# Ledger of designs, part 30: VH-VL binders against Counting factor-associated protein A (cfaA)

Target 1, 212 residues: Counting factor-associated protein A (cfaA), of Dictyostelium discoideum (Social amoeba) (q54z64)
Amino acid sequence: QFISIQKYDFSGNCKNSSDSASSFEASSESAAICMQNDLLSGIVTNEGVCLIFNEVPTTFIISTKGDYIVRSIYDINDNNCQGGIIENKAIEIDECFVECADDYHGSTYLFSTETSLNYPSNTFMEISYNGECDGQWKTSFNYLQYYIVNKCNVAHEIETHTFSVGCNSTSSWVSEYAGEVCTVEPTVTTSYPIVDNCGDLDNSNFIDYCNI
Short names: E, the ipSAE of ESMFold2; O, the ipSAE of ESMFold2 at other seeds; V2, 0.75 times the mean of E and O plus 0.25 times the DockQ between their complexes.

## First folded at step 11 (VH-VL; framework fv_libivirumab)

Design P8r (from Bmdv with heavy chain G104R K106T; at its last look DockQ between E and O 0.43; V2 from the best seeds 0.00; counts 0 for: pae E 5.6 > 2)
Fold by ESMFold2, look of step 11:
Structure P8r (fold): chain C 212 residues (1-212), chain A 122 residues (1-122), chain B 112 residues (1-112)
Amino acid sequence: as target 1 above (212 residues)
Amino acid sequence: QVQLVESGGGVVRPGRSLRLSCAASGFTFSNYAINWVRQAPGKGLEWVAIIWYDGSNKYYRDSVKGRFTISRDDSKNTLYLQMNSLRTEDTAVYYCARGGYSYRYTYYMDVWGLGTTVTVSS
Amino acid sequence: DIVMTQSPLSLSVTPGEPASISCRSSQSLLHRNGYTYLDWYLQKPGHSPQLLIYLGSYRASGVPDRFSGSGSGTEYTLKISRVEAEDVGVYYCMQALQTPLTFGQGTKLEIK
């Protein structure tokens, strides 16, 4: 089984949180709605793969009985998940929730499990995979991260700034907007080439893919 | 536990060469990009070069391109900076700094060595 | 290359009072993941640089709560809510988005 992590436009309220309440759940009683047209990005991963989630080295495992997902959090400097786990969080499957940064800021997530590899169309994707560096990632991938193309996102640090992601066969870009919506002309657009980076024998391969 | 130790600094005349080494311990060296950063006496920090985890991508500041070569030997957990055609403006303390994990991680430099001093003078 | 410009270049602060250091980038440091790749470093006299703040606002391990980072667009700010004698040194912003990595000129903080 694969673990699917979907990120939605923030719809929660962190004000009634239990303020670093010890262990397991983000404290959001009243909060989250995961509407499909609010989907911004996501991750599809195999169990036990080390990846960066919310800027922190992380692994995900499906519980023994299959009824929740365990997120294991590693030190910020443990970028390959080889040190000790500093925190475990239990995450309910198929329940929309908020992970809070502070009283008014957070991210809205839906975690699920899937028996086959699924991801939305109209996405820019970054894929980690093993084996031959030949671009045939589907049978050997570690994880993939996708971003819905032309979807308005709120910048994490600055709520009055928005951005969107775009791509074609040769490049990807991020367009920024000074206001609360992405319908105003962007103030800046930053372009990146499509990357295909081969690892050595002990490292994963990385490939960008514009899925449109 | 995590540590970087520079060596190989010294006093040299312009036009000569030096090779700096940076020994890493306490982490899986082969998974990280590693930087050289320098600081001239009484001046600010200046990034010099980076080598990616797999050695495939190397980047240099413009003023050292063609003169300096960054390299790594993952079997010895060691980063190198070969500095050829040294100039007086290369005089600085040189720091080794651990960068990002793989090309898809941030490049904030969370582990720094104590530095090794390079003096280029006649 | 992304140019980083700091202001002020020097700052003299009475102990216990707040301080603010600004940093400006020549282009956006926003990544498609929604985070801004700006870091702050402190170099105390006679020491190697140390990471204070990463991704615009996250404190590195062991950094006191009185340090905070924020930013908007291409302008970023490091704040110290109550300056202490141990905060003396040179503060650098750095963009961590792309190579070549580039530092600001530094801001020297001194106690009055």
Scores: ipSAE 0.143, ipTM 0.611, lowest interface PAE 5.6, mean pLDDT 82
Fold by ESMFold2 at other seeds, look of step 11:
Structure P8r (fold): chain C 212 residues (1-212), chain A 122 residues (1-122), chain B 112 residues (1-112)
Amino acid sequence: as target 1 above (212 residues)
Amino acid sequence: QVQLVESGGGVVRPGRSLRLSCAASGFTFSNYAINWVRQAPGKGLEWVAIIWYDGSNKYYRDSVKGRFTISRDDSKNTLYLQMNSLRTEDTAVYYCARGGYSYRYTYYMDVWGLGTTVTVSS
Amino acid sequence: DIVMTQSPLSLSVTPGEPASISCRSSQSLLHRNGYTYLDWYLQKPGHSPQLLIYLGSYRASGVPDRFSGSGSGTEYTLKISRVEAEDVGVYYCMQALQTPLTFGQGTKLEIK
């Protein structure tokens, strides 16, 4: 079974959230509330995979327990998730949640389970996989992170900035904008080559994919 | 107590080799990426190399690539830097440092050792 | 390689007064995940470096709230709202977006 985490445009108010604003502190809503907003990005993973740097700078394992998805949070630098669990956070499957960064900023998420591998079209995808470094990632991937191409996103934690992601078969790019919306002219665009990197011992291989 | 302790520094002539060690304690070493960072006398900090938690990926600054090899022995909680074909420009205090952020993995360095001095001269 | 340039390279501050250190990158440090990969370190005289700020604005454990980080475009700033004697040392910015990880040249902070 696959775990899907989808990030949507922020639609709530984080004022008066708990003192741990970067922690998952959310009221749950039906999935329809999240889906009223634009999908921005997401992750697809297998249960029990150690995830680092997923939309919040933390390291965690995702598992299921009954009607819940459980995030077991580790030290951010614990890349193997075999140190002590710092915190377990449980959310109901298929409920829309808001996670707050500060009083005025946060993210809305939908956590779900799926029986087959699904991901949207028009995405730039970052994939981690094990085994022979041959690009055949679909049966052995650890996680798949995707970003909707040409969608306006709000940058985290440093003054209001917006950005969009683009890609083609040889490169990806991030275009930044000075205001609260992505205007027609970015202030800067930064390009990156498509990653296809092998780990030693056929472990922790990485590949980018422009899914257009 | 979480700590990193470097050793193996010394004075050597150009062209020779040294192996630096970094002993870790107070945390599960096999879960963490570790860096080497150096500082030439009177100069700023310069990143040298990183090895991921499982040894699967290693990265080096260009000036040491092909001469230096980063490695780890998780059974001994020890990081190594094999430095071959040493040059006078490699003279520095060498620190090991836990962690950091980059592309898909965390690289910010939250725990630093005290450093070991390498001098390459004459 | 991403080049990091700090300004000023040295400053002298009266205790209790604010200080500001600038860092400029040769390209944006904003990652497509929405985070800015800029860290700040302090090296006190005779000591190893210590982490102050990560991801542009997050304070490391035990760092007092008089330290703050911010940035816009390729320009980033570390602010100390009220300098204390214990703040003396060399401050480094570092980009953590891609290897090779690169530091600025350092800013030496002294008390008048």
Scores: ipSAE 0.596, ipTM 0.816, lowest interface PAE 1.6, mean pLDDT 83
ESMFold2 (binder alone), look of step 11: mean pLDDT 92; pTM 0.952

Design P8w (from Bmdv with heavy chain Y101T G104W, light chain Y58N; at its last look DockQ between E and O 0.68; V2 from the best seeds 0.00; counts 0 for: pae E 3.7 > 2)
Fold by ESMFold2 at other seeds, look of step 11:
Order: sequence, then C-alpha cells, then structure tokens
Structure P8w (fold): chain C 212 residues (1-212), chain A 122 residues (1-122), chain B 112 residues (1-112)
Amino acid sequence: as target 1 above (212 residues)
Amino acid sequence: QVQLVESGGGVVRPGRSLRLSCAASGFTFSNYAINWVRQAPGKGLEWVAIIWYDGSNKYYRDSVKGRFTISRDDSKNTLYLQMNSLRTEDTAVYYCARGGTSYWYKYYMDVWGLGTTVTVSS
Amino acid sequence: DIVMTQSPLSLSVTPGEPASISCRSSQSLLHRNGYTYLDWYLQKPGHSPQLLIYLGSNRASGVPDRFSGSGSGTEYTLKISRVEAEDVGVYYCMQALQTPLTFGQGTKLEIK
C-alpha cells in the first residue's frame, strides 16, 4: 500500500559500475547488506505520487503481482510528473542493492511495501499532505522524507565531507565536518526553524516534524 | 524546440508602468516554475521573481516587492511581469528563465529567453 | 538573503592554460538530503546565460568535460582544465537553496 525506500550507509561494492560509477543502476554483483544500525534516511510514499528521487522527478508504483516496484523517471524540471516518462526501471522488493556515485561511493537501498505508515523514531521529518492546514497530516498523507538524527552521512559527490542532522521542538540543523567521520566539533552548523508550510510549493501542504 | 521569447520592453519615465510578456513553446508550460532575471547595463545577473506552476506561489526580491507582480496564463503559455512605480534602478535587460522547484529540489534554470530591454529615464 | 561572493572578478588566461574561479556563500548550501545547491552559469558576449554546472559538481548536458565544479560548505570552485577561445564570457555562481535566488558578482574571463 505504501512504498518504503530506506537509504543505508554505503557498503563499498561499486567497483564495476555501468557508467564509471555515475550509474544508479543496480549492481548484479554480491548482495548488499541493509542492517538497521546503518540506516541513514528514508522515504515513505503512496503509489503514483510525484517526488524527487536522486535529483529527478519520479513516481513509484507496485507491480500487479506485488513482486517489484516500477520507478518512472521524468525530466528534471517536470515537478508534477506530467510530462513524458523518460525511463521505467524495475526495482526488486525486499532486496538490498547499491546505487553508485563512483567506484568507491554510493548509496545502499532497500525498497519494501507496507500496509501501515511506519517510520523510525529519532528522526527529523518533512511531510507532504493534502487537506486541512491543521497539522493532522496522517489522514491525508502523500509522502514523507525522514533523516535519522545524529547519524553521520557522506555528502553527495564530496568524499571527505560528512554531515549530521539534528532537531528539537523549534529548530532543525545540519552540522558539517571535515573528513570521513562526524567528530565532536563541526566546522559549520546551519539552523532552520521548524515550519508548517501549508499551501507552500507544488499545491501540497508541508510540515516539519522532529520525532524524538 | 524549447523556447522562451520576451517582449514588452521600452523606454518609460520614473513612476510609470510596463508589462513584460514571455511566450513559451516546445514544452508543457504548466508543469514548470518560471523566473524573471534582470541585468542592468554593464552589471551582473539579478534574480527578480518566480512563479510556481500552480500560479499562487510567487516570490520576489525585496527591491521589487509591492511594485512588481508576476503572473502566468497557462492557456496561452505566457508568463507576465507587471512593473509598476518604475525607478531608474529598474533599468535592465529582463530575461525569463525556465526553472522549477518542488519543496525537495530547488532551482535549475536551463532555458533562457533572449531578453527584453527596459529603460527608466527622466 | 544568502550573499554570494566571487573571486577573481576578472581573469586573463592564455589559451590552453587552466583557469579557476572561486565562489563563497554567506551560509552553507548543503541541504540535509546531502546535495549542495550551487549552480554555475556562463554568459558569452552578446548571449543569454547558459547553465554549466548544477548541484555543485554535475555538468549540464552538452558541457565539455574540461569544466568541473567542486566545493563544500561555503566555498566552491569552477575549474576549466584547458581554456579555449569559446570559453570567453562572464561566469556566475548562484545559490539554488532558497529564495531570493542570488548570484555572485560575475567573473569575466578573457583570452590574453
């Protein structure tokens, strides 16, 4: 009913990528490992909802037999997925896989389906929903993006630069670190207020939620 | 062919109004946010305004808020900039530029018009 | 508003030599999704701007591989490995993280 997309810490098996490590096609080599302690972030979405995945507008639909997910990719500026589909890709359900940025960097994903809305605790969340501007988003939910707080991430296309996400009831922040690990002393921390952007952007209501 | 063409520029005195148009072709106009960007003679680029594809989400640089109104008519594939209470510092070439944002992916301006010139002079 | 500051404001380069343009932002352009919202544009003499680099390091379609973008936090760099005559123009960085969108002052690249 819901499609869950979980992003895990990179497992290091991108050496034979299809496009000099720029391809996000699934590797056919050894199975990746998706362990809960390695979870960094995720998306929970309904079928057919237009969202941004890997820099491009994308929809996901569960196959008629329920054994794979169809990822439909649209033009980068097609924010409502109303133009022609550029490409369809099949994604195995419940199979951990790696998408590569280069030979040594990528993201490990697990796609699954769920009958109820699930998301981890200790997350900063951004939620898209329809209906009343009253913060009751669960009944009109489109999709959500969550980020595990205080978890070290590698910045996209910047190998030696790491960051972590934090939040409390009034703000969220991104802390950046030099090097491969998020040390005690960030080099830069950027803070944002927790907001309810009802009626903002793309005809959907959006709300920030610090789930800790 | 994806294309944006501006029109409606001219020479006006301070305090007067102009309406710029930007005609779009070769893509589904209603799916895109569109920007106005200006460039004063001999100066750099300056973002002016954006309108989201839904027509109701509009943002402006501070120096034009309350004076300029961005709008779109999707049935005509046309973007507009109504410029009221013009000042000499509004003198520039005005470009329309295709770029959209969703909440999750900010701005990408890959198609630009040729520009239309606005001169505000006493 | 996020202020974008470019340096140098002007460059004279011998053809075949490398060039480097720096851009500094008044706050980080790294989003919590892991992407850096910094774009580069080139405006050739007498032409409209054209997109070169998006999200810090990705080349736009049709842009030669001698152009590359890098950087993190508040510091960003556009590099041209071997300058050609067709590379003449004004280069702008722009932050694409939030409105109002803001450009750097521009860097004019000329052939020496």
Scores: ipSAE 0.362, ipTM 0.709, lowest interface PAE 3.1, mean pLDDT 82
Fold by ESMFold2, look of step 11:
Structure P8w (fold): chain C 212 residues (1-212), chain A 122 residues (1-122), chain B 112 residues (1-112)
Amino acid sequence: as target 1 above (212 residues)
Amino acid sequence: QVQLVESGGGVVRPGRSLRLSCAASGFTFSNYAINWVRQAPGKGLEWVAIIWYDGSNKYYRDSVKGRFTISRDDSKNTLYLQMNSLRTEDTAVYYCARGGTSYWYKYYMDVWGLGTTVTVSS
Amino acid sequence: DIVMTQSPLSLSVTPGEPASISCRSSQSLLHRNGYTYLDWYLQKPGHSPQLLIYLGSNRASGVPDRFSGSGSGTEYTLKISRVEAEDVGVYYCMQALQTPLTFGQGTKLEIK
């Protein structure tokens, strides 16, 4: 089975939250809502794969009975998830929740499980896979991260800035905007070529894919 | 206490070789990426090289590529910098600095050694 | 290579007054994951560098809240709301988006 992590546009308020960078609990005063047209980005991963989630090394596994997902959090510099687990959190499957960064900033998530590999169209994708570095990632897939193209996102920083992701067959780009919504013209656009990257790490290959 | 201690600096002539060591203590060395950063006398900081936690990914600044080799021995908690074909412009204090190797943020340097001095002169 | 340019290269500040240091990059440091890959370091006289700010605005462990980082586009700022005597030294910005890692030229902060 695969674990699907979807990030949605945040519409709540995180006031009265403490230690919010490490918390998945929603405020008791507000309920998170995850609507499909609010989807911004996501991760699809196999169980037990070490990846970065919310700035910290993390693994996800499905509980023995399959009724929740366990997030294991590692030290911020344990990039291979080989040290001791600092914290375990149980995550309800198919329940929308908010994780707060501070009183005014947070992210809305939905975790689910899937028996087959699924991901949305109109995305720019970064895919990790093992084995022969031949671009055949679906067979040896570790995890992928996708970004819905042409969707307005809020950057992670003290001052609110917005950005969007785009791609075509040869390039991807990030466009920044001055306002709280992505307005007419970006202030800066940075372009990157679409690349296949065979990392030097054992069994660690990466490929960019514009899925449109 | 978390600590990094550099050694192996000295005075050498151009074209010679030198090997720097960085001994780590107080943390699980094998979990961390480690950098070399240098500072010429009276000048600013200049990044030199990084080795990732698994030892397979190594990156160098262009001016040292092909001459310097970064390596690590996790059984001895030690980082190395083999410096071949030294030039007078390699004269600097060399620091080792602890970082991470996550794909999104791997160049964060939160613990630094005291530095070891390399002088390349004729 | 991403070029980092600091301004000013030196400044003198009366204790208790604010200070501001600017850093400009030759390209945006905002990644598509929403994080800005800009770090700030302080090197006090006779000491090794120390991390102050990472990912644009996050204070490193033990750094007082009078230090703050911000930025947009290709321009970034380190602010000290009230300068204290122990803040003397050279401040460096560094881009952490791609190798080779590159520092600004440094900004020397002195007490008047």
Scores: ipSAE 0.343, ipTM 0.719, lowest interface PAE 3.7, mean pLDDT 83
ESMFold2 (binder alone), look of step 11: mean pLDDT 92; pTM 0.949

## First folded at step 13 (VH-VL; framework fv_libivirumab)

Design C7i (from C7 with light chain T36I; at its last look DockQ between E and O 0.61; V2 from the best seeds 0.64)
Fold by ESMFold2, look of step 13:
Structure C7i (fold): chain C 212 residues (1-212), chain A 124 residues (1-124), chain B 112 residues (1-112)
Amino acid sequence: as target 1 above (212 residues)
Amino acid sequence: QVQLVESGGGVVRPGRSLRLSCAASGFTFSNYAINWVRQAPGKGLEWVAIIWYDGSNKYYRDSVKGRFTISRDDSKNTLYLQMNSLRTEDTAVYYCAKGGYYYGSGRTYYFDYWGLGTTVTVSS
Amino acid sequence: DIVMTQSPLSLSVTPGEPASISCRSSQSLLHRNGYIYLDWYLQKPGHSPQLLIYLGSYRASGVPDRFSGSGSGTEYTLKISRVEAEDVGVYYCMQALQTPLTFGQGTKLEIK
């Protein structure tokens, strides 16, 4: 089984984070929030893989009965998720929840389980995998992150700044906007080459893929 | 508490070699990436190299690539920097720094703990 | 390589007054995940560096709340709301977006 995490545009209130502006808190004011908003990005992962979720080292495991997902949170720089669990959170499957970064910023998420690998079209993808570094990642991936191209996202630190992700066969880019919507001409665009081959033998297997 | 202790610095002539060590304690060494960062006399900080927690990835600044080798021995909780073909511009205090890890092209390196440094002087 | 440029390079502050340090990058430090990959370090006289701020605005463990980070695009700021004698040293910004990791030149903060 795979764990699918879908991130939707924020439409809630983060006042439930009364103790700090920078905490990794989760709250829910409406289970329907995700269905009202645009899908922005997501993760598909195997169980127990150490990955970074909202900039915190994390593992996800499906409960023994399969009725919820356990998120285990580790020390900020624990690349191996072996330094001891700081916090466990139970996450309802197929229910929408809000995770707040501070009083003014948050994200809405939908967690689900899948028996086969699924991900949307029109995405820029980053894949972590073991084995062959020749673009045949589907048989050996650890997790993948995808970003819906040409969707407006709110930048974390400035709610009045937005960005979008784009890609083509040779490049990916991030376009930033000074306003609260991505309809004004971008103020800056930063481009990156797409690499679909593994690097040196001394490096981990990560590939980029523009799934248009 | 987390501790990082560098050793192996000294005064050497150009073209010679030195091996720096960083002894780690107070954390599970095998779970973390470790870096070398240097500071030339009267200058700012300069990142040198990183090695991943499992040794699978090593990255270097261009000016030392091919001359310096970063390595780790997890059984001894020790980070190493083998410095060959030393030049006068390599003169610096060398720190080991705990933290960070590689996300594709090296995203997010939080150096949360630093050693005291060991001094390398390369002069004729 | 991403070039980091700090200003001012030297700053003299009356105790109890605010201080502001700027850092400019040669390209945006915003990642497609929506976070800004900029760290701030303090090196006190005779000491090794210590982490103050990561991801542009998060305070490291044990860092007082008088330190704050902000910024977007290619310009970032570290603020100290009320400078204390213990804040003396050299402040460095570092981009954490891609290798090679690069630091600004440093800003020396002194007490008047």
Scores: ipSAE 0.676, ipTM 0.824, lowest interface PAE 1.2, mean pLDDT 83
Fold by ESMFold2 at other seeds, look of step 13:
Structure C7i (fold): chain C 212 residues (1-212), chain A 124 residues (1-124), chain B 112 residues (1-112)
Amino acid sequence: as target 1 above (212 residues)
Amino acid sequence: QVQLVESGGGVVRPGRSLRLSCAASGFTFSNYAINWVRQAPGKGLEWVAIIWYDGSNKYYRDSVKGRFTISRDDSKNTLYLQMNSLRTEDTAVYYCAKGGYYYGSGRTYYFDYWGLGTTVTVSS
Amino acid sequence: DIVMTQSPLSLSVTPGEPASISCRSSQSLLHRNGYIYLDWYLQKPGHSPQLLIYLGSYRASGVPDRFSGSGSGTEYTLKISRVEAEDVGVYYCMQALQTPLTFGQGTKLEIK
């Protein structure tokens, strides 16, 4: 089983939840919230893989009975998730939850499980896999992070700015826009070459993939 | 309490070698990337090198690449910097600094703890 | 390499008054995950550097509320709402997006 985490555009109001500024706090919202919003990005991971979620090292495990997903949170400096769990949170499968930054800003997530590896088309992907540096990542896959291409995102926290992600066979880019919508002309576009790094970690490989 | 203690600095002539050590305590050393950052007399901060927690991923600033080698011994909680072919421009206080890469969906390079530094002087 | 440029390089502030330090990057520090990879450090006289702000706006543990970070694109600001005597030192911004990690030149803050 794989765990799928989908991040949707936020259009709700965090005043309907008893919220604080803590990055670890979340509020429950109806499933209709996810269905109303655009998919922006996501993660597909195997159980127990250490990754960053909401700025902290995190693992996700499907519960013993398969009823829910356990999010285990580690210290911010525990890059390998080996220093002991500081908090566990239970996440309902196929139910939306909202993490609020303030009264008007937050993120909407949908957690699900899949029996096969699935991810959307029109994405830029960052993939972690084990084994030989042969590009056959699907058979030894750890996790992947995907970003929907040409979809408007709100930048985190500092000012009301938006951005979009693009890619082709040789490069990826991030385009930034002033204001709350991705209109017409970006103010800044930053391009990166497609990365294929073998052995960045002990027996781990990272590869960029433009899935257009 | 988190502690990082550098040693091995000294005065040497150009072309010679030194090995710096950074003894770590108060945290699980093997979970963290560790860096060397230097500061020439009267100057600002300059990143030198990083080694990931797995010990095999290493990155260097261009001016030291091929001359310096970063390494770690997790059984001794110690970070090393082997500095060969030293130049006068390598004269600085060298700090070890905790933090760095996290692979996966994101990266973080903030240095939450620093040592006291050890002084390297390269002069003829 | 991403070049980081600070201004002013020196400032003198009356205690209790605000201070503002700017940092400009040669390229955006926004990652595709939506976070800005910029840190601020303070090096007090005779001491090693200490982290103040990470990811553009997050205060490190134990850092007083009078310190705040903001910015977007290639322009970033550290503000001190009310300068105290203990704030004296050199402030550095650093980009944390990619190697080689690079610092600004530093801004020396002194009390008038």
Scores: ipSAE 0.630, ipTM 0.814, lowest interface PAE 1.4, mean pLDDT 83
ESMFold2 (binder alone), look of step 13: mean pLDDT 91; pTM 0.943

